# Designs tried in a protein design chat: VH-VL binders against 7-cyano-7-deazaguanine synthase (queC). Part 18

Target 1, 227 residues: 7-cyano-7-deazaguanine synthase (queC), of Persephonella marina (c0qst3)
Amino acid sequence: MKQSSSIIILVSGGMDSAALLWLAKKEFDKVYAVSFDYGQKHRVELDFAKKLTEEAGVEEHFIAEVPHLKGIKGSALTDRSVEIPSEEYPEGPPVTTVPMRNLNFLSIAASFADIYEIENIGIGVHSVDSPYPDCRAEFVSAAEAAINASSVMVAKKKNRITVYTPFLGMTKTDVLRIGLELGVPYEKTYSCYRGTIPPCGECATCRQRIEAFRSVGLEDPWFKKER
Key: E = the ipSAE of ESMFold2; O = the ipSAE of OpenDDE; V2 = 0.75 times the mean of E and O plus 0.25 times the DockQ between their complexes.

## First folded at step 4 (VH-VL)

Design s53 (from u2 with heavy chain L51I Q63D D103P S104E, light chain S32Y; framework fv_ucenprubart; at its last look DockQ between E and O 0.04; V2 from the best seeds 0.00; counts 0 for: pae E 20.4 > 2, placed apart)
Fold by ESMFold2-Fast, scan of step 4:
Structure s53 (fold): chain C 227 residues (1-227), chain A 124 residues (1-124), chain B 108 residues (1-108)
Amino acid sequence: as target 1 above (227 residues)
Amino acid sequence: QVQLVQSGAEVKKPGASVKVSCKASGYTFTSSYYMAWVRQAPGQGLEWMGIINPSGGSTWYADKFQGRVTMTRDTSTSTVYMELSSLRSEDTAVYYCARGLYPESGYHTPFDYWGQGTLVTVSS
Amino acid sequence: EIVLTQSPDFQSVTPKEKVTITCQASQSIGSYLLWYQQKPDQSPKLLIKYASQSFSGVPSRFSGSGSGTDFTLTINSLEAEDAATYYCQQSYSLPPYTFGGGTKVEIK
């Protein structure tokens, strides 16, 4: 009679994964979370992920270390010698690209899904035309196929694992509207690529965030004047 | 030489607001640094109030001051402001601005240079 | 919030004697501890960052040690100009950045 509806959400501490987390809490019986330490410059986002998952009331929050991605050269997110851009992303893969980041993340999440017998993995990818190859629908489809071909749970129980991507094809503004309706505490979300506290307001992710709030007639909580 | 120069002493009545300024010089105001506000009541220790990133103007306030404190900056004059409203007698304190650096390896932030302090006296 | 407990709260010390001030954190903070000196009617000045690294221009008689929960500031030979209140501060986690209660050092 009762269906066990379980999901593990990839939580970064940013706006999109926060909206996904709140949506998952509404739609699934059991919500787990996993966050990744891969040596990113904005490691402080992990601290916000911990606060968000605590407030959402997840079953368990896993922190997975990805040491082979720490200190890789050439990516602005992990290589201290590469400056983080202050402008919106140019056409093509940006200098903030971490090779196969979401593939590593989904494979790790899939391992937790197998161990805890979770049938859904949620990831907050939202743009059809993402400059990151591992944020596109084609990648999600291929990753889901590989996960199901490799899963012990799927082979034994014959139940598929679904990569849950409710925001595919949406703009950041669309995702923000959904999150506002769900009651996401955006003042507790963090997206700055520079890792500063408070956020810098000038990197691509800060600019996208500020514009998304402006598009819905609001000020970003980080930049709002408090009386 | 890094310098932080604060505005002069203020005397306010309970319920009033006070706005203290901190002018920075000797470094690039909007690059790699934030500004914190720390107060010290007479005979008491140091109390962190909040921080502002002068680049984008984002702020993080201590819960105790949320709703009463506002931090802003003017990039053209390299000045940070701290406004505290609904003043009470227990807000009598020396208010300091202090510069912090976000190291490349993380968000650890020493307060390496401090302003001279601004005495705010709240009395009826 | 992370609470920092300093001891002692007061010391009266003869010139050239060794001064030891301790700071204990309510949880492990790695090496993310700073020490400040505040002389009467002056602003605080940074002495030590990252538990043991001296800030520029700080006399060599000042040293910091410790990690985790237990930290020490040492003045190996007290000078008259060292009469001040000393504060520890943590910046291990997200704000608030908390300070210890202070240790006042006076010359006998």
Scores: ipSAE 0.255, ipTM 0.709, lowest interface PAE 4.3, mean pLDDT 84
Fold by ESMFold2, look of step 5:
Structure s53 (fold): chain C 227 residues (1-227), chain A 124 residues (1-124), chain B 108 residues (1-108)
Amino acid sequence: as target 1 above (227 residues)
Amino acid sequence: QVQLVQSGAEVKKPGASVKVSCKASGYTFTSSYYMAWVRQAPGQGLEWMGIINPSGGSTWYADKFQGRVTMTRDTSTSTVYMELSSLRSEDTAVYYCARGLYPESGYHTPFDYWGQGTLVTVSS
Amino acid sequence: EIVLTQSPDFQSVTPKEKVTITCQASQSIGSYLLWYQQKPDQSPKLLIKYASQSFSGVPSRFSGSGSGTDFTLTINSLEAEDAATYYCQQSYSLPPYTFGGGTKVEIK
């Protein structure tokens, strides 16, 4: 664990970013958060992200707009003419792929890190279960190299920016176990890509979440009657 | 404001059990805060017993008390319970509940609010 | 397990004088050290978190310092109401969250 260190983490309101947030609060002295508005159908996630960062007690929670992603057609997450599938995509990137999403997000987070002199950038990717190219270890390594090559803080201080990815190599179930032990309030997290209340229970991310809870002998709090 | 109110003093015989309650108010009981139990024998220092996460009921106990202590909670009443079995005269102490962040690493929240304490006397 | 050794066990001090209490950790704990005050027949109260950060409502005469293995609680001008037992606690390693043995401070 790192003493007197700071981190900025990407918070989406979902299970993985919540587990990362709770872990970061334990491992870092100062925790900042950034969330992104790119016109996603499930914009309600931003409300959950705000609730999570308030509960965790972050130093500051930034909301960054990514307007160029709002106009991109062909993604089920941003294009209302494209249906969000009820089943997992069997081959290739799913229709829910937003081009270069995490590359855009990490570059913006790195700008905040440079300005606030933050040495760590946290992202809750776990490549074992991810269909997205920008959630893989190869991507993270390349992004970290580009960030360090571009950073004024690194050049000035002779330090290094670390892209903190503690969940790489883990399944969603592994991350859930960690979050349960950390005391993550999973009733305050949101995973549905359709943006419905209650969650739809049918999209790929809802099904993955439900399966993860079942695999540890629990029920998803969104489908329980007792809160 | 944050308050932790504990049940009253108890007198027990060796071999019996005791169940102490701690009712929380002034904050969200099932948030990221955990509840710790700490005891203090007469004229002695503080001894940590264990923790419970009120949200899921997960517990972790100090090795010394493993097998004798059980911590539970009731989310509808915002109350945590500590039960200690097979009591011995050495278990005579004031038992405190205290709030902290669960499960903590090197960044964990200190015990910022404490209950008033519950005297448990085990008479021979 | 991390052992915390407090010194002295007992200290009798003239009012308005300086009190110094030390806490030594058996291994480095960075700045993850807390201080509590416990008055007779009362619950402990948090004074200092993270070695040197005062908790809300704590008088400015209380200060903490140190890092690594050696930590100090200082009361710059002792008041009568400060007569109490003081405990250090490490917050570095789960579990157990160990306490020091305590330092009793009384008014001379």
Scores: ipSAE 0.000, ipTM 0.396, lowest interface PAE 20.4, mean pLDDT 80
Fold by OpenDDE, look of step 5:
Structure s53 (fold): chain C 227 residues (1-227), chain A 124 residues (1-124), chain B 108 residues (1-108)
Amino acid sequence: as target 1 above (227 residues)
Amino acid sequence: QVQLVQSGAEVKKPGASVKVSCKASGYTFTSSYYMAWVRQAPGQGLEWMGIINPSGGSTWYADKFQGRVTMTRDTSTSTVYMELSSLRSEDTAVYYCARGLYPESGYHTPFDYWGQGTLVTVSS
Amino acid sequence: EIVLTQSPDFQSVTPKEKVTITCQASQSIGSYLLWYQQKPDQSPKLLIKYASQSFSGVPSRFSGSGSGTDFTLTINSLEAEDAATYYCQQSYSLPPYTFGGGTKVEIK
């Protein structure tokens, strides 16, 4: 049964956010989406986000520009002088870390939630021990607290904004299974951090995606074997 | 110098499959380059068929060829393959491989180098 | 899908004359427009990239202009060796990377 409440989903175009979007469509009555242009090398993901949101049938899809993140140096995602590695992520924050990215994203999503009187914000963070600090449960709790403390809607209506994180503690494979059950069109998702079309297959996100599909006995739609 | 050398002409019956090869040389095969396939029916224009990223082997096919075309690569030989199945007379064309570059966010540069083309004739 | 419409389909031109070929996109593609030359029984050759940048080895008489939806390939002074079919292609959107229908240039 669908909840009578509304939700705004952070949609990147990647496989995890796609699963979140389809789950939200199942669980909530009204689904909104927000995507971010923050100067990422894989900006092409926005094109996929648009297609996904259109297919899912969201109420409205917001594209938010985050120009201050475009100037972040040192991150492989936003700094062109730093290459996306072909290796797996090491222990600790990888070079693909954009500091405070998700905090910025949630803050922006919360602004929309406030104006549109949406009481739920969905973000597709997962993993038990994420190398990204802003993908951890502690971050989510802190962010939610900050959002509620800063919300005009909450202050006025005495309601609460909830950060919806259904995939916390899950592996990428777990999330994939959920998406598969929901009928997510994964062939219309994009996860490559290098932003190549088609995906490079060598960056950490590509490798993780490919492995996730293999783990469930499937081939990644992007990387089908010759038959 | 960059060269793309394709396999020789093919004659096929309707319903059969054809596999065309494109061997690349003169550059790093798995670097920031991709390979596309373009065909041209006799007296007609250029038609984009699909693209493969030789680095990981990922592909994107035009809708028209979905289900019938398969693009693969062999990194050890720097060769890309295009297989087209369920051939029909309308598939009679010269097939080209063409190299391109990914400059930014998935957008590609022009096809700067082309193979010599492979004529595939489909006739009963 | 972005559609490219070339004009004209065919033109016969006297040597030393100026040739103009146009390519119109169904939506804005910025400067992500390419021009190719294909001579009879040869593979296409890249002439212009990003609407106005000449590819290496291309004679100076070839030039490209335009942005958004309207693009032009110009041959300043046609030479006999320029008899060919010219194609535009967009590189802006996700695949398919469509071509125009082509413009055949013949020498009078």
Scores: ipSAE 0.788, ipTM 0.897, lowest interface PAE 0.6, mean pLDDT 93
ESMFold2 (binder alone), look of step 5: mean pLDDT 89; pTM 0.908

Design s6 (framework fv_ucenprubart)
Fold by ESMFold2-Fast, scan of step 4:
Structure s6 (fold): chain C 227 residues (1-227), chain A 123 residues (1-123), chain B 108 residues (1-108)
Amino acid sequence: as target 1 above (227 residues)
Amino acid sequence: QVQLVQSGAEVKKPGASVKVSCKASGYTFTSSYYMAWVRQAPGQGLEWMGLINPSGGSTWYAQKFQGRVTMTRDTSTSTVYMELSSLRSEDTAVYYCARGLYDSGYHTPFDYWGQGTLVTVSS
Amino acid sequence: EIVLTQSPDFQSVTPKEKVTITCQASQSIGSSLLWYQQKPDQSPKLLIKYASQSFSGVPSRFSGSGSGTDFTLTINSLEAEDAATYYCQQSYSLPPYTFGGGTKVEIK
């Protein structure tokens, strides 16, 4: 079995998927990107995803809609009646959990991979997302198996689709170090769950990225005091 | 079962080159697993030489070996090669290949190792 | 390049005693530290990843701790089969990855 050197990357516009995109550009001959519109409050992140993929020079950037996740009740990320928390909850999946979000995203990316004969799918899951069941190694392995069992390309060509998860088991700080070495333009990344410009600096994702930059002796580009 | 099987021992003269092979089996060769080469001189510690991504062919070499080392792979045979040129007596060592899961980016725990290949450089 | 300094270089220990090996990095490496065991004439074997996470199949008597610049490998109750050389490795900076000088543990 021959496997292609092409990959499709799930790009959100955030710092982790930006690091993944830059790593993929170094490691693969052809890099494609897909971003998802699922009615999230921070849809402005999609504008940053477009800028990042343009700068990286991807083959094609797909925007896929996930309408059944729009307005989903109970998730602070999609339910307008639920406020985005400023503090993280002490245990369990956070209120920002969108049910089976990564499963939906991975299956859609797999459809693009199957159609365009791309044999790798990249997703930037890592250890700080471990409270989410669909960010764990066990989920990734099961999803990869299901994708390969379902693929028309795999059935016809006997080629395998691989789910590429280089950041699994890493902290956000570890991912940031990799991205800094790769030259990721972090000033063009956006992570705020509230969707404000400038970022709010107080939601869980804003606090995590500010802390990641501080841990490597740097200031988050959004909050730098020097020009 | 994951296995890494290396080529046999080599005896070389100073100035020659050596090419050591490492054949992988029991996993998808071009998946998220990278391959490293690490050497160990007699009675000495471990010394990292470089890393290769078998999928894209990208390589990283220690500066000490830059210009003398070349890492390549053949995806059809699931084999990684390490070629070291301009051999010196201090290159006498056991050379290991080791699989590293790139699930953590540059943090690549080397979970399975080949049996080692002794390269002796003498005049 | 990040330099890793291991201590002690050599330790002779009675069975069932606690063994402590330290690894100091020349700069902060977060938790990007690995520990390996190498028995004579054998390939190294991974023991600990991410400074403190045990690799599968590794006996519970082995544990790792630390972050930043100071790391420790502990063998809580030494067994005869633990006679080996132990190496730390940083995975923070590439290239190069670097190893410590090794600690040889012998049974008295």
Scores: ipSAE 0.000, ipTM 0.424, lowest interface PAE 16.8, mean pLDDT 81

Design t1 (framework fv_ficlatuzumab)
Fold by ESMFold2-Fast, scan of step 4:
Structure t1 (fold): chain C 227 residues (1-227), chain A 123 residues (1-123), chain B 107 residues (1-107)
Amino acid sequence: as target 1 above (227 residues)
Amino acid sequence: QVQLVQPGAEVKKPGTSVKLSCKASGYTFTSYYMHWVRQAPGQGLEWIGLINPSGGSTWYNQKFQGRATLTVDKSTSTAYMELSSLRSEDTAVYYCARGLYDSSGYHTPFDYWGQGTLLTVSS
Amino acid sequence: DIVMTQSPDSLAMSLGERVTLNCKASQSVGSYVSWYQQKPGQSPKLLIYYASNRATGVPDRFSGSGSATDFTLTISSVQAEDVADYHCQQSYSLPYTFGQGTKLEIK
């Protein structure tokens, strides 16, 4: 009958984490947010994350720095010498892969959860066929197990921490339909890997976003002809 | 409404140092990179470096490594470039310029420029 | 460092004439080239970014094209107010580098 009323959401500023944030506000009494600075090219996304959390009305918004990821070479998201591709994802992990990014993020979020005695951690992973290994169901299950084995709160109170992944197995279009129903202000979300304003419209995330809006009969707010 | 205000001129002797200022207004100072560019009389533009005002991280053109130091004062939304061991060849107009987005990446066009400070280095 | 070379060094055009300015990179820079207009006594102003995108407030007579090593700025019908130095810049690789500039005059 009763479920935990508190959650901490990983908020990137993108459309999927925005949908998650609005869903969490509907389902939970206390919503916290954490966003990450890991040296990504699309750091402007952090400003959008702040505006989204202010609009949603969270209990607290944490900004966590991940300095060891800032110096990593080889990923197009952090290595300035590697061009952001304009093509769809190739076979295997894409050049935008940051090693163990979501594992680092979930571990940091779990520390906040343990300190503030929050029983749920929300992450907006979607699609069972994700090219990123740390976005898959197998990873989520393993991470949740490790978090519970390590938690002082869980040891003391016997309550488990749940990694809340309501969009797992959904397409980006499915997530968009849910967000539209919830009233997400998509004009305040940002997804471009290149970090440009306006968004480039050519990287994989921009094209997926544009296609998702078209699939529901709408134009992406960033690319409306009137704007 | 975005403005980058720089002093008009500075005169310095060889071997000294100078600290040039760039006061930003009309936007969130910590959300955009600040670049520094110089232009010697009758010459082209030369990129010196950039700073992320949010964390203070800097990137320098190797030509200026060890001589240029970029800093910010977030409380006054002011960026600074200090140039040491001045030579007559450092005589130039020095511009600060805002990066279009908060990224050190190769896709950062300079959308707003300060008016420039003319630095004259002479005995 | 990537060397950016502009041509011509200067040119004089009649009002209403089509103008093309060239910029060549010493190695591929993708589409990461910007063009700046600098009028006498003024700071540079962004005209074009990412090779072909016009900056806010820039008249539609200005257009950019090109990729890899060869880039062009075109003014479809030159006006008196277009007298300026034009600078190309690559933002593909650090350090950012500029061309030497092309001076446009009306005569």
Scores: ipSAE 0.000, ipTM 0.414, lowest interface PAE 18.2, mean pLDDT 80

Design t11 (from v3 with heavy chain L105Y, light chain S31D; framework fv_vorsetuzumab)
Fold by ESMFold2-Fast, scan of step 4:
Structure t11 (fold): chain C 227 residues (1-227), chain A 121 residues (1-121), chain B 111 residues (1-111)
Amino acid sequence: as target 1 above (227 residues)
Amino acid sequence: QVQLVQSGAEVKKPGASVKVSCKASGYTFTSYGMNWVRQAPGQGLKWMGWINTYTGNPTYADAFKGRVTMTRDTSISTAYMELSRLRSDDTAVYYCAREWYSSGYHPFDYWGQGTTVTVSS
Amino acid sequence: DIVMTQSPDSLAVSLGERATINCRASQSVSDSGYSYMHWYQQKPGQPPKLLIYGASTRESGVPDRFSGSGSGTDFTLTISSLQAEDVAVYYCQQYYSTPYTFGQGTKVEIK
């Protein structure tokens, strides 16, 4: 059943945020979306975010530019001199880590929430094994506290802003199963870190996506063979 | 508490069809997939297919070659498996099993009691 | 299709002794740190019961004498101290790709 509240969803154009967007459309009365342009190599994902939000029928889709993250050195996602690896995630923070990326994104989304009087911010973080420090439950809790301590809407209306993370503790396969049940158009999602069309099939996100589809007995739409 | 209750035993002649039901209770029916698995006398377990209870879309094992149909009725939290053009080697116990997808491993965590289907030779 | 092969077909173990069951997949059923392999216990006249999922995680309510290990193509179910109620047929199952497939089963009985 739909809630009588509003939410703004962080939409990357990828598989997980697409599932989150469709779930939000089912659960909330008003759904807004925000996508981020931070100079990432996989900027084509932003074009898919626009298609997804149009298909879902959101109230408004905001595009926020984050120029200070453009050209951050040392991250394979923003530093052209650092190659996108063709290996699965290592135990520690991977070379694709952008420092405090989700913290920047949540703070920007919180600004939109405050201005438009939106009570929830949705982010598609998942997996207890995430190698990214800013994708974990402890981070989400701390960010939510900081947002509420800073909010003009909260101070005036006395209502808290909730960071909505329905996929925490889930695998990519769990999230895919939910998205398939909701009717997500996965052919309109894009996850490749290299930013190639077609996707490379070798980076960590491509491998995890292909494996998630395989585990539910399906082929990834990008790699579907119709022979 | 979670329960899956299946319809009673059936005796059929070759060429007939059988429709087995599996009524779920104690959980949100549409949040879990439903699998069908059969076991011939003295044999092991054989997966027949799965249905997405939310969308109603099924996926079948090729071994049943267009003879199996899986459906569900969300208003009564019941899944159905119909097997047509029955052969004597379709004699088996047929189980429904809930698929728990929250862990990513999708184990079959609850099973129905089984429905014995006997096809006369 | 992925073929799951168990060994032995049957195993007789004294009460309190260790029982070991092996399961081999015809191709890897592990990827990205996950093993898409489960173990079930079936007693005569009863449906199968989930015992271990993801190769090594015990289902809630399953005694700690049951443990699972392995990855890739080779998996093991161990019962550290066999009890009378453990007499059953044990099945491995892969969830890596459709069609999902089970091993042929290993019957565990008391000597």
Scores: ipSAE 0.000, ipTM 0.427, lowest interface PAE 17.2, mean pLDDT 81

Design t2 (framework fv_ficlatuzumab)
Fold by ESMFold2-Fast, scan of step 4:
Structure t2 (fold): chain C 227 residues (1-227), chain A 122 residues (1-122), chain B 107 residues (1-107)
Amino acid sequence: as target 1 above (227 residues)
Amino acid sequence: QVQLVQPGAEVKKPGTSVKLSCKASGYTFTSYYMHWVRQAPGQGLEWIGLINPSGGSTWYNQKFQGRATLTVDKSTSTAYMELSSLRSEDTAVYYCARGLYDSEGYHAFDYWGQGTLLTVSS
Amino acid sequence: DIVMTQSPDSLAMSLGERVTLNCKASQSVGSYVSWYQQKPGQSPKLLIYYASNRATGVPDRFSGSGSATDFTLTISSVQAEDVADYHCQQYYSWPYTFGQGTKLEIK
């Protein structure tokens, strides 16, 4: 008789996926990780994903290439002709939106889940009112349904695949509090959309993480003068 | 070709400060990080810190925090390291070095200046 | 801080011999180790990065291997021009740290 809980985590190298990875290591018997190379300007984030998964001690870390997303025009994350904004996120989808990015990522992760017979796919989405359409609860529910309708493992074994979104509806500050309690090495996380080392401190993701650390009475490790 | 030019030598008295230069050419100055490393006579290499030339952000080895200050002048593609409260133990060759941006290389030091020998003596 | 320890401290080889230099990290650094050659009176020169990638312009007799805590630099057939100190470095965590160096001499 075999019973085990297993999960594959989408790891970007950023704060939210790092918190998710550490939570998954606590909650699941077997943890796998997948990271995506989609031609993003912040490719250095993949190096941090590799360091984080090595430190966490995952069963296996997959790097999946998504070549059709490389060079997407109009997205500041992939189109080098479009500058990364220094402002806060405006209402609606920001210029950093990559069309159907999370749908592509979940479908690829689902392929790994099906092959390795993994029952859960973890993604670090954290707001029901996200400006990114593919980070919302409605999207997650629809994606999970499609994954289960198309899974060979589910059809054969009747074991459903769950899209695990423990941070859905939380603020970035809430996720940071959870990660700090779990002992996440935040000095090894990287979120800057510009891809600079050290992080630029001016793009929307840098501003969000600086504010999240400030809101819990801490300095972001990247901007703390004693490290 | 990539070149980092440093002065050959500086002599300073204890208690003073020194400002060492590193003039870059042959690449886009703001696209690569600049690191500073020293080597005392008969000792190994010791990392002092880094600067991002595009924004001026700096990170230091705690051993040098408060004594070392890294700056850049983008108009001349020149990086500077100022070291204050000099002691005889600061006698060393000081190198600037460019950080390789490559996902695999991840800030290995691909080009080094020739080094400035700082001698701190009365 | 991560401590990098090199061995041996020095060695003397005959021309054409295979040379192996070792570097050990006090904790895992993944593959984030580089090797530098430093000839007398000169600045260090990058030989190997990411444990095994040869830097541009470096002869193919130089190769690197290893992961986690144990790393090796190999010179397949040593030449007179290879007389130098060799330094390993981790760039996995700040502060970046170097080994104490290995001195290579020709008999």
Scores: ipSAE 0.000, ipTM 0.437, lowest interface PAE 15.7, mean pLDDT 81

